VHH binders against F-box only protein 17 (Fbxo17). Designs and how they scored, part 3

Target 1, 286 residues: F-box only protein 17 (Fbxo17), of Mus musculus (Mouse) (q9qzm8)
Amino acid sequence: MGARPSRRQMTEARRLALTKLPPELLVQVLSHVPPRALVTRCRPVCRAWRDLVDGPSIWLLQLARDRSAEGRALYALAQRCPADADADADADGNRHDEFPFCALARFCLRAPFGRNLIHNSCGEQGFRGWEVEHGGNGWAVEKNLTLVPGAPSQTCFVTSFEWCSKRQLVDLVKEGVWQELLDSGQIEICIADWWGARENCGCIYRLRVRLLDEYENEVVKFSASPNPVLQWTERSCRQVSHVFTNFGKGIRYVSFEQYGRDTRSWVGHYGALVTHSSVRVRIRLS

## First folded at step 1 (VHH)

Design b03 (framework vhh_lunsekimig_d3)
Fold by ESMFold2-Fast, scan of step 1:
Structure b03 (fold): chain B 286 residues (1-286), chain A 120 residues (1-120)
Amino acid sequence: as target 1 above (286 residues)
Amino acid sequence: EVQLVESGGGVVQPGGSLRLSCAASGFTFEDYALYWYRQAAGIERELIASIYSGDSTNYVDSVKGRFTISRDNSENTMYLQMNSLRAEDTGLYYCAADYDESWYGSYDYWGQGTLVTVSS
């Protein structure tokens, strides 16, 4: 799509012309507008446009344009998505989500497929986004001397001489993966984590990833407890990964939990190095 | 005020050696961990070597056995001895220090770096 008018007067004149289109043509025209602009520029124009943006038709047309194998599979599932807004609401019926639109709109706006749903995956923003528990001298964030392929930052979290843990809770529905899509049996939840020790240091590392229902009850769990790195072992940074598939219905959250400590109980931060944690969602092709 | 000044870069043939120096001022040198980073054209800076209080050292695998980091606390200077240089070692070399070991990155990348070119 071409550029929008930059001048306010020109923009208003164009909007007025477009509001006179029949609904069937308006849907086609608006379906070419990028997701963010549909919400920020088109939705406020008038009630008719608001109703179109809040509904599924425009978003289905956008999804139909991805003709990849993944895009076609998603489009088939998207046709079954409820027309009602699939937003999180509190006991008073108030929305917690900043986008009170249909679930397809949230999916298009957030683009969850392939994106890392873990925030601050390498400690590049300190401990922001993580719930941390400190043992000994606690967690530290420091530079990572070991190359980790694809890491967005050359930083890592390091544990102390007593157990440290940190957790992040990923709300898959708020990230755009609506409930019926999660329940379809065609979604894979791919998790990964990188761990290691400083040269000439040792560590104990554990990972627990849980799929939780809407009440935060555990439904499925993956645990990794690789062999401890002993001092003087000269081990490189390693990846742990797992793919959740066929996990059933009712999953809403991914709980990503890391644990680590030093093998030698050295004062300071000489324990487990963890970085490039990831939770990614993809569609399974048969 | 912290100041780090790199020197010792130059042009060298493959298999040659260079010794880089980092002169430090404005902090209690002996109390801090010190680092060497490098940056090749079109690539983000990578941390290649560190030396901690008490002279413990760490290296990335690509330089292990070829590069040696050292420090002289009496001279407030850190060194990187580079042996068996390869074309892929070409780049800008930066030294860095951190004041709070719990929160790295804030005081990285002092000075303009020193250029190392490995060519025949």
Scores: ipSAE 0.000, ipTM 0.122, lowest interface PAE 18.3, mean pLDDT 78

Design b04 (framework vhh_enristomig)
Fold by ESMFold2-Fast, scan of step 1:
Structure b04 (fold): chain B 286 residues (1-286), chain A 122 residues (1-122)
Amino acid sequence: as target 1 above (286 residues)
Amino acid sequence: EVQLLESGGGEVQPGGSLRLSCAASGFTFSDYDISWYRQAPGKQREWVSTITYGGSTNYAESVKGRFTISRDNAKNTLYLQMSSLRAEDTAVYYCAAEYSGDYWELAEYDYWGQGTLVTVKP
């Protein structure tokens, strides 16, 4: 997207001059710095910079610069975002240093709109990010010989002869979509999955995607159970997709659940192939 | 600044063993899932193994049973113990980090070390 800052290296002298600016001018200057650099490079400079990065003003200015229709709609919602720094219940006693984040900072840092919120969507990192349950020989990761458009890797997960399942729980608030934005009625949650079978093999494939509240209770569900493929004559992958809209208030998680097995009960991995799983969030224009 | 520095590569005969190390700095190592990837000349980069911040391990089918991933959080170091090496294991091996703790929004998912060369020659 657009032009990068040309040859914009901060010299020591320029950095020292910037630390002497009044807060209101420093906010304007720092609002031009990319989100990650604000946290990793600007925040450690001094207490005044840290306090600005931890506050909402620079992040709100970052959002104001996106003049697309989507950006303007988001900015209007962001102006109503609470300044509450405690967006998460941190009850597990994490060993990490406490970092005061406002919801706007998280949104800018994570950039959730349009991004695939499913981690390791094709098995390019093995089973990392996935909760793997119930399998005989289990899941395997292998090269996908069928080209899937837009897939970040030419790999897929494949089931064995017993029912295999894997799940990923997407925390929308941790991904940057704050609670009031989710509750606004202007958010769409777009899910997709690609499935198929090996050449001359058959499979049973099922997808269940659930929107859950903060207690992980099911609020809304989408299920896809395509007819079993008894035997594919050719390798192929098919897409299933759904858009959640007008889902009400209190949604926090997307539970993305895949199930599959081989129709032939062959030992090994000759069942359902799944790849390029996605959960994406977008704003609905009026 | 996140830095990952791989070491331990070298030449070995088929059936031999090597131990790779990845020294990490600039982040809280214990909060990260760390992976080994490899890239042979003219081939696509492929995933080899991952160890989560909690210690769970996963392996590519081609290396399962031959390679063992481990971590030492006190030393901020990742290891890959490679045994029964084959000619097809010849590659530059890279480590990569992904944040799994409270501040995962700061994670740089495409950060890589410089790599260490493993050559398996008959």
Scores: ipSAE 0.000, ipTM 0.212, lowest interface PAE 16.0, mean pLDDT 78

Design b05 (framework vhh_3k1k_2)
Fold by ESMFold2-Fast, scan of step 1:
Structure b05 (fold): chain B 286 residues (1-286), chain A 123 residues (1-123)
Amino acid sequence: as target 1 above (286 residues)
Amino acid sequence: QVQLVESGGALVQPGGSLRLSCAASGFTFSDYDMRWYRQAPGKEREWVAGISWSGGSTSYEDSVKGRFTISRDDARNTVYLQMNSLKPEDTAVYYCAAEVYDFTSGDYEYDYWGQGTQVTVSS
């Protein structure tokens, strides 16, 4: 739609006309441009536009456009974000990488609220993004014959006859949720996982989700050990979920850890089936 | 230290019954699955029966289904194997095992084994 040559030519013509606006009008106009276009198309135009995109004011105005209760609460917190907050600072304070912009720009560019922060949640890309430990015959990725509502793919991970585990570390700051926002007491971290067994198979499933500080030390933990699926049951897939609230200050990472095995020690992949893993962030209204 | 102590092994006639017990200590017994294995002379150790940490799931090797029943008593930290309709082929040393995962350190699953109890089925 927006990629046709006539649309590109119209965009170029508007861009050239806008270079002559006063700063107060320019920031208002640019605040309506989508975040990626601000960085890729508007920032290169001239120094005045670059200074606006590199500053926090245009990004605060983007946040002000969301007039929902959640949007208003976020905007109030965003006004407290330091203008010099480095979105790419690592644990040692070094800045080497991808976003030379403020933390508010990262939030707008990544849009973390409501988005699933787990990558490759169903095994649709094999084991990419997951740190895997293989017991027995290890993990396999298979077609999921059980419909899971909202799953982006009809695939699943399945364990072997000995404990298999896999882990993903979500960097909340890198995903756009800046440190002061995490420390505000108004953020909820919502986790979910789907688990089950193949037809006529039994499994044991466990989930451990940890909130970690910048040094990867555990601050708070949720563990789920639901009742095992009995052998000779129907194919099943069930959800486990939890919401972290009031977790204090200093949280940076979510460690999402799955464990599973077969009840019988069968050779092959007849153990716990896991899919549609999620970590989502939302704002809690006061 | 994790300790598993089996008891109840005996000489029994074909068709007879026997109950094995395994007393556990050194870990939170109610959090872990318990299993029974057996080993006949010159053969590999084979799995016999398992019971989940909750007691809600039990599983058996095909040759013992309908004859053996695994159960647990979490108040006494004990797992039981009730063996009925015993056959000469059931003659073996029976071992209790716990798969203990240290979720706090996150490093390893350990199979802890008892020393075994001898079951002999003979006339």
Scores: ipSAE 0.000, ipTM 0.111, lowest interface PAE 20.2, mean pLDDT 79

Design b06 (framework vhh_7sr4_2)
Fold by ESMFold2-Fast, scan of step 1:
Structure b06 (fold): chain B 286 residues (1-286), chain A 121 residues (1-121)
Amino acid sequence: as target 1 above (286 residues)
Amino acid sequence: EVKLVESGGGLVQPGGSLRLSCAASGFTFDYYAMGWYRQTPGKQRDLVADITSEGSTKYGDSVKGRFTISRDNTKNTVYLQMNSLKPEDTAVYYCAADFYEDSSGWTYDYWGQGTQVTVSS
């Protein structure tokens, strides 16, 4: 059963005899179709439409329509994007279910600018997406009693009485930010994390964020080692943030690494609370 | 359980050499700064040498050029190579681990039990 807007859109397409248009006119018409519909509805129609959706022209036209200063800067960089096929290969991957399209298509489909690239940022999916090391009683996921603005869930991770760590590796190219765009000097990588302690509990918290090349070698590092929270402190949740700029060429990954423990050595989960971890990408206007 | 175990101390003649080792367990060694401190009776502990998680080193003025600190993250071990030993180097040497590698409020999270170094003829 179809939805009203989708049915109307397909009727309009048929009336215009889109399958009979010259390629240059077809590109203009299809460039007004949203990215997901281009892939799921337009690409399967015929070979000519498939060739257009797999190529860069339609996606360049979509980017050209954002007339903001940010959109115009992105469009200038997008015109320099290599015309290579941008198929991504996963070790466990299903090749036909991955993006067999150009880099511009991946950018438009994934919309990486401003989006949080950390998955499961508050523990709302348990430990999914995180590589975890458990000290003492390990990490737990609990309800966060402190409201954190913009957090997608009222949950947090909490450490035990020995050092616990967890890491997430963000593949910027897989998220839609192609290599030449990363190398342009116009990209900022914005990092944030929220940390704290329970009422009358103490904790030690550390954050390490590394920008890695394609071989996972460290190129640039940010470390935060704020003062420990001591016992008899009110319940707290504080933000640490950093912006990476002018990091050079060859960056592929962001490694987001958290460490924490309890200062009181209490059995259980009374250590560092961490939540609403974020990695966001934006374009700099100089 | 966190454990730092020092070894390699002993009696040595002036001008001699010793290599101290500190084997660490129970924490993520790679993310800690490691240091060597020494203490003589009636005095506070003095920095001998430290090494950050990244391999950057710092030395006390009295040992600079004679001692070398190094780490092996695959073996969870920190080393202190002591050359041209002097009677004034006689002390108990302590291994320490600290996550505050660059703070002026530097406090060590973990300490070893110490190993005696005696330099005498």
Scores: ipSAE 0.000, ipTM 0.144, lowest interface PAE 16.8, mean pLDDT 79

Design b07 (framework vhh_7z1x_3)
Fold by ESMFold2-Fast, scan of step 1:
Structure b07 (fold): chain B 286 residues (1-286), chain A 124 residues (1-124)
Amino acid sequence: as target 1 above (286 residues)
Amino acid sequence: QVQLVETGGGLVQPGGSLRLSCTASGFTFSEYAMNWVRQAPGKGLEWLSGISGYGDSTSYADSVKGRFTISRDNAKNTLYLQMNSLQPDDTAVYFCAKDYEGWYDSTGYSFDYWGQGTQVTVSS
């Protein structure tokens, strides 16, 4: 498909006046434009503006305006971001995103800090985003009768009488956390999951979260295998959580893997309930 | 400082019974699945049985199913293997092994911790 239709927020006279500014002043002016508008409206204006938006200076100025402790720590690290960093490059250097711009732009556009990087965390979109293995009657999505604080939907996944598993691979670089930032020792990767059983049902639940390098080799692992829920107990929903810190260099992916089954081999979906899975990244204050 | 100490091994006649015990220390016993594994003279390791952390799920190798019973007492931090209808081919060193997780259906013989083993000899 051809180029996208131009969207304009500026008159021709104002645009022409701005294109006559020295680069240093133009960077200052454009740094006040929100990230999405920089890419969708400013970048198409002319080659000089495209080169500025594709470069780091505008994005560094935007990051410099966050005067919080987190913002200042991020800004110090952002100044060390390589100018040739390709945020979406895979191991073979292939770009997966439609916009050819620097890693700082990707960070500002995607805003990965604090955001849940797990897609479809409660089954609100069925199995979209998950790679599923079905044992017995497989996974189902149902309404969650137990309140889970902060869950975007009151739905959950439920297993059957044989082992079911589902996984999601989070590409941290694609989500905006560039490689040198991941390698800085100042990133924490926070994972959480909610699990339980239906009233008068038993389940077995396991969680495995792995930090993988660019070749998808395991570097660090967290495993949780809480005690099984017995049949003839009250409805339960419990959180498991972990923070990865000081994990070294070369981390690219988070592999989030859930396993569950019914303890009693009942036909249907009476096994482990899982919901509100999360992977979040934050900067460590030092 | 994790320790697993097996007791109860010895000499038993064919068709006899023996009960093995494994006393655990240095970890929260009820949070981890426990396993029994044996090694016969001149042979490799053979996984026999596993029990979940809570004790409500068990599994057995086909070679021992119906003859051996795994159980645990979480209040005493002790794992048991009741062995009935013993045969000469059951002669082996029997190991208690702690899993990485509360579930025993892990693949292979990669366990977090192993006991020192106890000798069981089935002979006249």
Scores: ipSAE 0.000, ipTM 0.125, lowest interface PAE 17.0, mean pLDDT 80

Design b08 (framework vhh_8emy_2)
Fold by ESMFold2-Fast, scan of step 1:
Structure b08 (fold): chain B 286 residues (1-286), chain A 123 residues (1-123)
Amino acid sequence: as target 1 above (286 residues)
Amino acid sequence: QVQLQESGGGLVQPGSSLRLSCAASGFTFDDYAMHWVRQAPGKGPEWVSSISYSGSTINYATSVKGRFSISRDNPSKTLYLQMNSLRPEDSAVYYCATDWESYGDYPEYFQHRGQGTQVTVSS
């Protein structure tokens, strides 16, 4: 059991008193309000509060309060974040995200550092979030009888007797990692995947992870092709991992692509088991 | 160590037939699916055909289906490709491959392949 951070309670009387503070003091006070409450409760109060929440100052102060080595490095980079904080809009003027605030606000609201950016990483929602190609009898989702440490669900995807593939495209900017932060040379992109086979089954498993620019052109690639699992091997689940560093400028997307098939059976779903896929972002200290 | 040795290529006229062979060693041949992959000059690798470890499941690229026939002899650890009605566009180096060497239907890289055997279809 860990300690919980104390939450400030705000009454209407207190909110009204705060509107009389000078802007310099108001931003200090509002910087103690959690990100979601800033957007849902503070922003609607009046024009002055809206302008403060839409700007970078409150969010910079929140980042400044993380006194860890990682927090201090992030704060230095955040001070260089563009002051023009308009959210992206399509040709019709519609916002692309649900929180049309500055890049720092998106970072604070999304909290991308350390979080798994792969959706539905174990098949707990079927194939939601994945682009799937079905060979033979296709992919299936089943209970994973092998314990995978840290997995959010004890489910896995399993291939059939012909090649199956599935991919997910992670938009790092949409997840809160603004372009100048990605270009800083201080970001690491950490990928992992768990793969294996059923008892008395054999499989081939392949992983390809690509870092793509804004036009979805490949810039950097990692490929993994571990040894095939032979039939008569007991049920197993093994991790593949890689860290992308020093990947240069212009990266926007991570393309996470899995391929698998059975080596033994020619019916059903007895091929590669894949689960607990992850893409995580962190700041490099040095 | 996986070793694959292709043979049977040559220079033939359009409409001719050739049979390619691949002798495998260094792994339990009868436990792995086998593949034929070809590479024409200046082009990337193209998957041609696959056969399961028992020979019961067979797949062909659409460009060769009905003309080529893949087979295997597990006791002799040999893979075959019977090529009929050869066309100039079939000219390539043909490689024998294990499941270790492909992503989906198109090989991304080759970890275990032989030196290949050259097939040239020309008048």
Scores: ipSAE 0.000, ipTM 0.141, lowest interface PAE 14.6, mean pLDDT 78

Design b09 (framework vhh_lunsekimig_d3)
Fold by ESMFold2-Fast, scan of step 1:
Structure b09 (fold): chain B 286 residues (1-286), chain A 122 residues (1-122)
Amino acid sequence: as target 1 above (286 residues)
Amino acid sequence: EVQLVESGGGVVQPGGSLRLSCAASGFTFSDYYLYWYRQAAGIERELIASIDSGGSTNYVDSVKGRFTISRDNSENTMYLQMNSLRAEDTGLYYCARDSDYVEWYGGYFDYWGQGTLVTVSS
């Protein structure tokens, strides 16, 4: 699994013939190549192909082929994407990743719609991707013995007897949702989290999700403080969810922040169980 | 400034009753979840009862059926009625409410009062 997989190669004769096509015909031909192959095989061929792959025309043609209601709505919005839109720029205009250069290319390559933008959502990679604050005995990652529908892993995070917190910052533009698409009023940001307690234990759980501008200033927030689990309980996991709509212009980041602790001062990890955290983006049709 | 002031603690015999009060100021009282915490050993705080903005209540099993939490939004006051008191109920009782804002650098911050002492002894 260490070696890169063999890639299908274009024949030299076919490649040379294609490089002699007028740009408008070359765009049509290359638009039939899958997104990854456009970047890994076509872009390196010559400057003309590189410039076409880095530009919007090929990607607009790719998006035009999705004739679903969502695909048609996205295509209309994609046609309004500025030609010079940067798919990977911060608030200072600095690029964190130089490739791909076009916002539409990043959208097609990363496929953000419907995908969970939270990394390591169940603790399957320990604390990787999370900024963590440890109270008491801190957070632990444990096997989750409670069924959570759709969870990619049977693991969960568990808090100690003092407040523990963890946070993840999602860069929506870096994930492929370009700024003008976010500003369109047709994007919904769907968040969810699963929380619970161990059998015969209690917990306090809180969630804060903030939509931030390019300078990381809070624009909109959602907070959940469900009733503490204080009584003798069977093992449980419950969902909190929210959909952000009509959030205005200038949103770039989602800050996903979890807080939890045990209701008692027990040494160890008997507090809030947290798993299957999600941030998903979709297009609104009505 | 958020302020919580507990009162009503005292010395009582086993089987007796006490009513604790928590007077609140500096925030819109009716909008918040409110809590009673207890430090039985004088070192560790345990959450024993909660009441939400709508009046729904929760209790730890050890006090369920004996303690009753309530709120009066017109008086900005929360109460804990304690019946059938036992020696193990002895401790410092704190009123608390949640922070409106989660501050990453300081962690999550709850607001507590100064506490009121309950001693169950004969």
Scores: ipSAE 0.006, ipTM 0.303, lowest interface PAE 11.5, mean pLDDT 80

Design b10 (framework vhh_enristomig)
Fold by ESMFold2-Fast, scan of step 1:
Structure b10 (fold): chain B 286 residues (1-286), chain A 122 residues (1-122)
Amino acid sequence: as target 1 above (286 residues)
Amino acid sequence: EVQLLESGGGEVQPGGSLRLSCAASGFIFDDYAISWYRQAPGKQREWVSTIYSGGDTNYAESVKGRFTISRDNAKNTLYLQMSSLRAEDTAVYYCATYDDLGYSEYWPFDYWGQGTLVTVKP
């Protein structure tokens, strides 16, 4: 565990001044500090500050400061959240996630709303984060010659002549969306994927996205099986998207599963191009 | 269960012709896209041709203009007419299908036949 102390730190004189404040005022002051700095810089100052950062009040107050319609809706739900740092540990001592803080702290630290919860969405890190099954010559990662709006990298995954698949399991609770928030009926899970073929190449592409409970049982699914791209077609890249809403209670995971193959060549990677896969969470207004 | 049975392979001289057949059972033939693949000795399996449920066809560049894929839905049979055969066409030829209608018990799996051997010798 190393530090990168190239950035400014709170001075000893300022820490001493703040520790002389009544607890009620100290909470107000610290609530203006960004979440990461609360954990990495404020928490180590003294026991009183550690106890405040480990508690829910600072985090709830941070959520109260977002006065947008989304922020107000979230704050109302956050007031109903269990406030204990140990709320996600079971009786056998097993932890349900790696964060030592309460659910509100995890939400503030991870900022899941609007963020892409798929890691390595374009293959920019090879196959890291993906569970891969290789058919034929398998998957490859290549430069994408087709512009995809908003893609964080100009790379894509390409299938071979037999079925290839890859999957990612998103733990929504680990990403900061606590169970009572998921169960509220006010959460939307937005999925998208980009797929296509090279010029004069054919491909078959399928997408299956499943919402799973805590035991990884399927509760609801979305499947897309667009028409195959036939040979003699211009280079293409198209989006598939879906929004899950009103999915009920008990959802914990999103299983994002891609399948593809080519219809042209035996050697190399002339099949389905897939890139810019996303799973995003947002709060429904009204 | 889905069954595919290839036939029609044999020995032929360069420039010759063969017609391969694939008899299908255990599924609604008309609803499926069906492909021919081949595997030469010591090589990986390669795609040769596909015919879709609607009758559209697609071919590997190496066989285009020499091979013709067709289907007879009344007989649940797929055909590959091969002409101008070359030594490099020597392979075991396989019939394969996939469920393009999204039936959960077949998706995303392909089904393969046992293959039929084509040998092109001078």
Scores: ipSAE 0.000, ipTM 0.121, lowest interface PAE 18.4, mean pLDDT 78

Design b11 (framework vhh_3k1k_2)
Fold by ESMFold2-Fast, scan of step 1:
Structure b11 (fold): chain B 286 residues (1-286), chain A 123 residues (1-123)
Amino acid sequence: as target 1 above (286 residues)
Amino acid sequence: QVQLVESGGALVQPGGSLRLSCAASGFTFDDYAMRWYRQAPGKEREWVAGISYDSGSTSYEDSVKGRFTISRDDARNTVYLQMNSLKPEDTAVYYCAVGYTEGYFDSSEYDYWGQGTQVTVSS
C-alpha cells in the first residue's frame, strides 16, 4: 500500500475520483477535510472545488461536525450569519486585508474560541506585537524567576522607575468572530494578566481593558488598580482576570493596556513584572 | 531630608517667556527623575512636565507641548522649566517634585514637593 495519508493530505488519485462526484456529495466529502487543507490543497484542484471553498456552505458544514454542546450552540448562530457578510470590507466596500473568503471560513481557519488572541504574551519575541511607551530605563524582557502556572514561556516584561505602558489592540472580527456572533449575546470575552515584582522590590501595577466599537470608541471598560506593593515577598505572581458578558452590539476591538513602575526611583528594571497576558473568546451555554 | 526650592515665578504678559528653576538637596539628584506640577486658583494640582534621570526622555501635558521645555543640570542639582508663548491659562503656582515623569499623581506619601513659585500671566 502507499504511504498513509495524513488527516490533512489528499492523494492525486483520490482528488481525481472526488472531482467526478455530484456537487451535493462533493460538499459532504470536502466538509471532512481540515480548514487549512481545504484552502491550500483542495481549492487549487479545479474550478468546482474552488467555488465550493470560496462559498459559505462547506464552512457551515465544518461547524456542523462539532457535536459538543459548544459546537451545537455555535452552529445555530452560524446558520444566521448573513451570506453577504464581509468582515473585511470598510464603509466604502473596500477590503481591509487580502482574505478572500467568507466570515465562516475565517472563523474555521483562525479557530478563535479558547485561543489566546494576545500575541507575544510573555515577551518571548521581545516587544513584537506590542505598542510600547518607555519611561525611565523603559521596559525590559527578562527571564521570569517567579512561578506563573501555564505560561507558554518563562519570560516576562519588567518596568523601570518611571511609568511604562504597553498596549495591544485585538480585532475580534479579523480573529474570526464575525459581527453577528459578537452581537448575539452568547459570547464571553475572558481576559487575564499576571503581575508581580522581584524579591524585595516594589511595584505599582495597573490594567485597563476596553471593548471598543468599529470607530474605536469605548463602550465597556474593566480596570484593575491593586494597591502599590512596597516589597514583594511572594514566590509567585498574582493574577487579575475578568469576563465581559452582555456587552451589547457593535463591539469590534479589545484594547489591552498595561501600566507599571517601581515604588522607588531606582535605576534599572525593578518595577512591575507582567507576563502571560490573555484575551480569549468563548460561547456561553446558558 | 529632601529639600526642593522653586524660583523664577513672575508676572508676565501673554505671549511672554519665563524660566523656572528648582534647586534640589538631600538626595543623589542624578539618580532620580524630576517633574513639574502646577495648581491654578481653586483647581486641583496637575502635572506639567517630566524628565528622566539621564535626560534621555521628557514628557509633557498636551496643553504645554511645544511651548514648555524641561531640562536639568546635574552638576548644579537643578531642574528647569522653560516656558514660551505663555497664556492666561498658564497662571498657577508651579511645584517641583522628585520621581515620576509620566504625570500620574498617585500618592503624596511617595513624593517630595517644594514650596512652589507663582506664575501670573496677565495683561
Scores: ipSAE 0.000, ipTM 0.105, lowest interface PAE 20.2, mean pLDDT 79

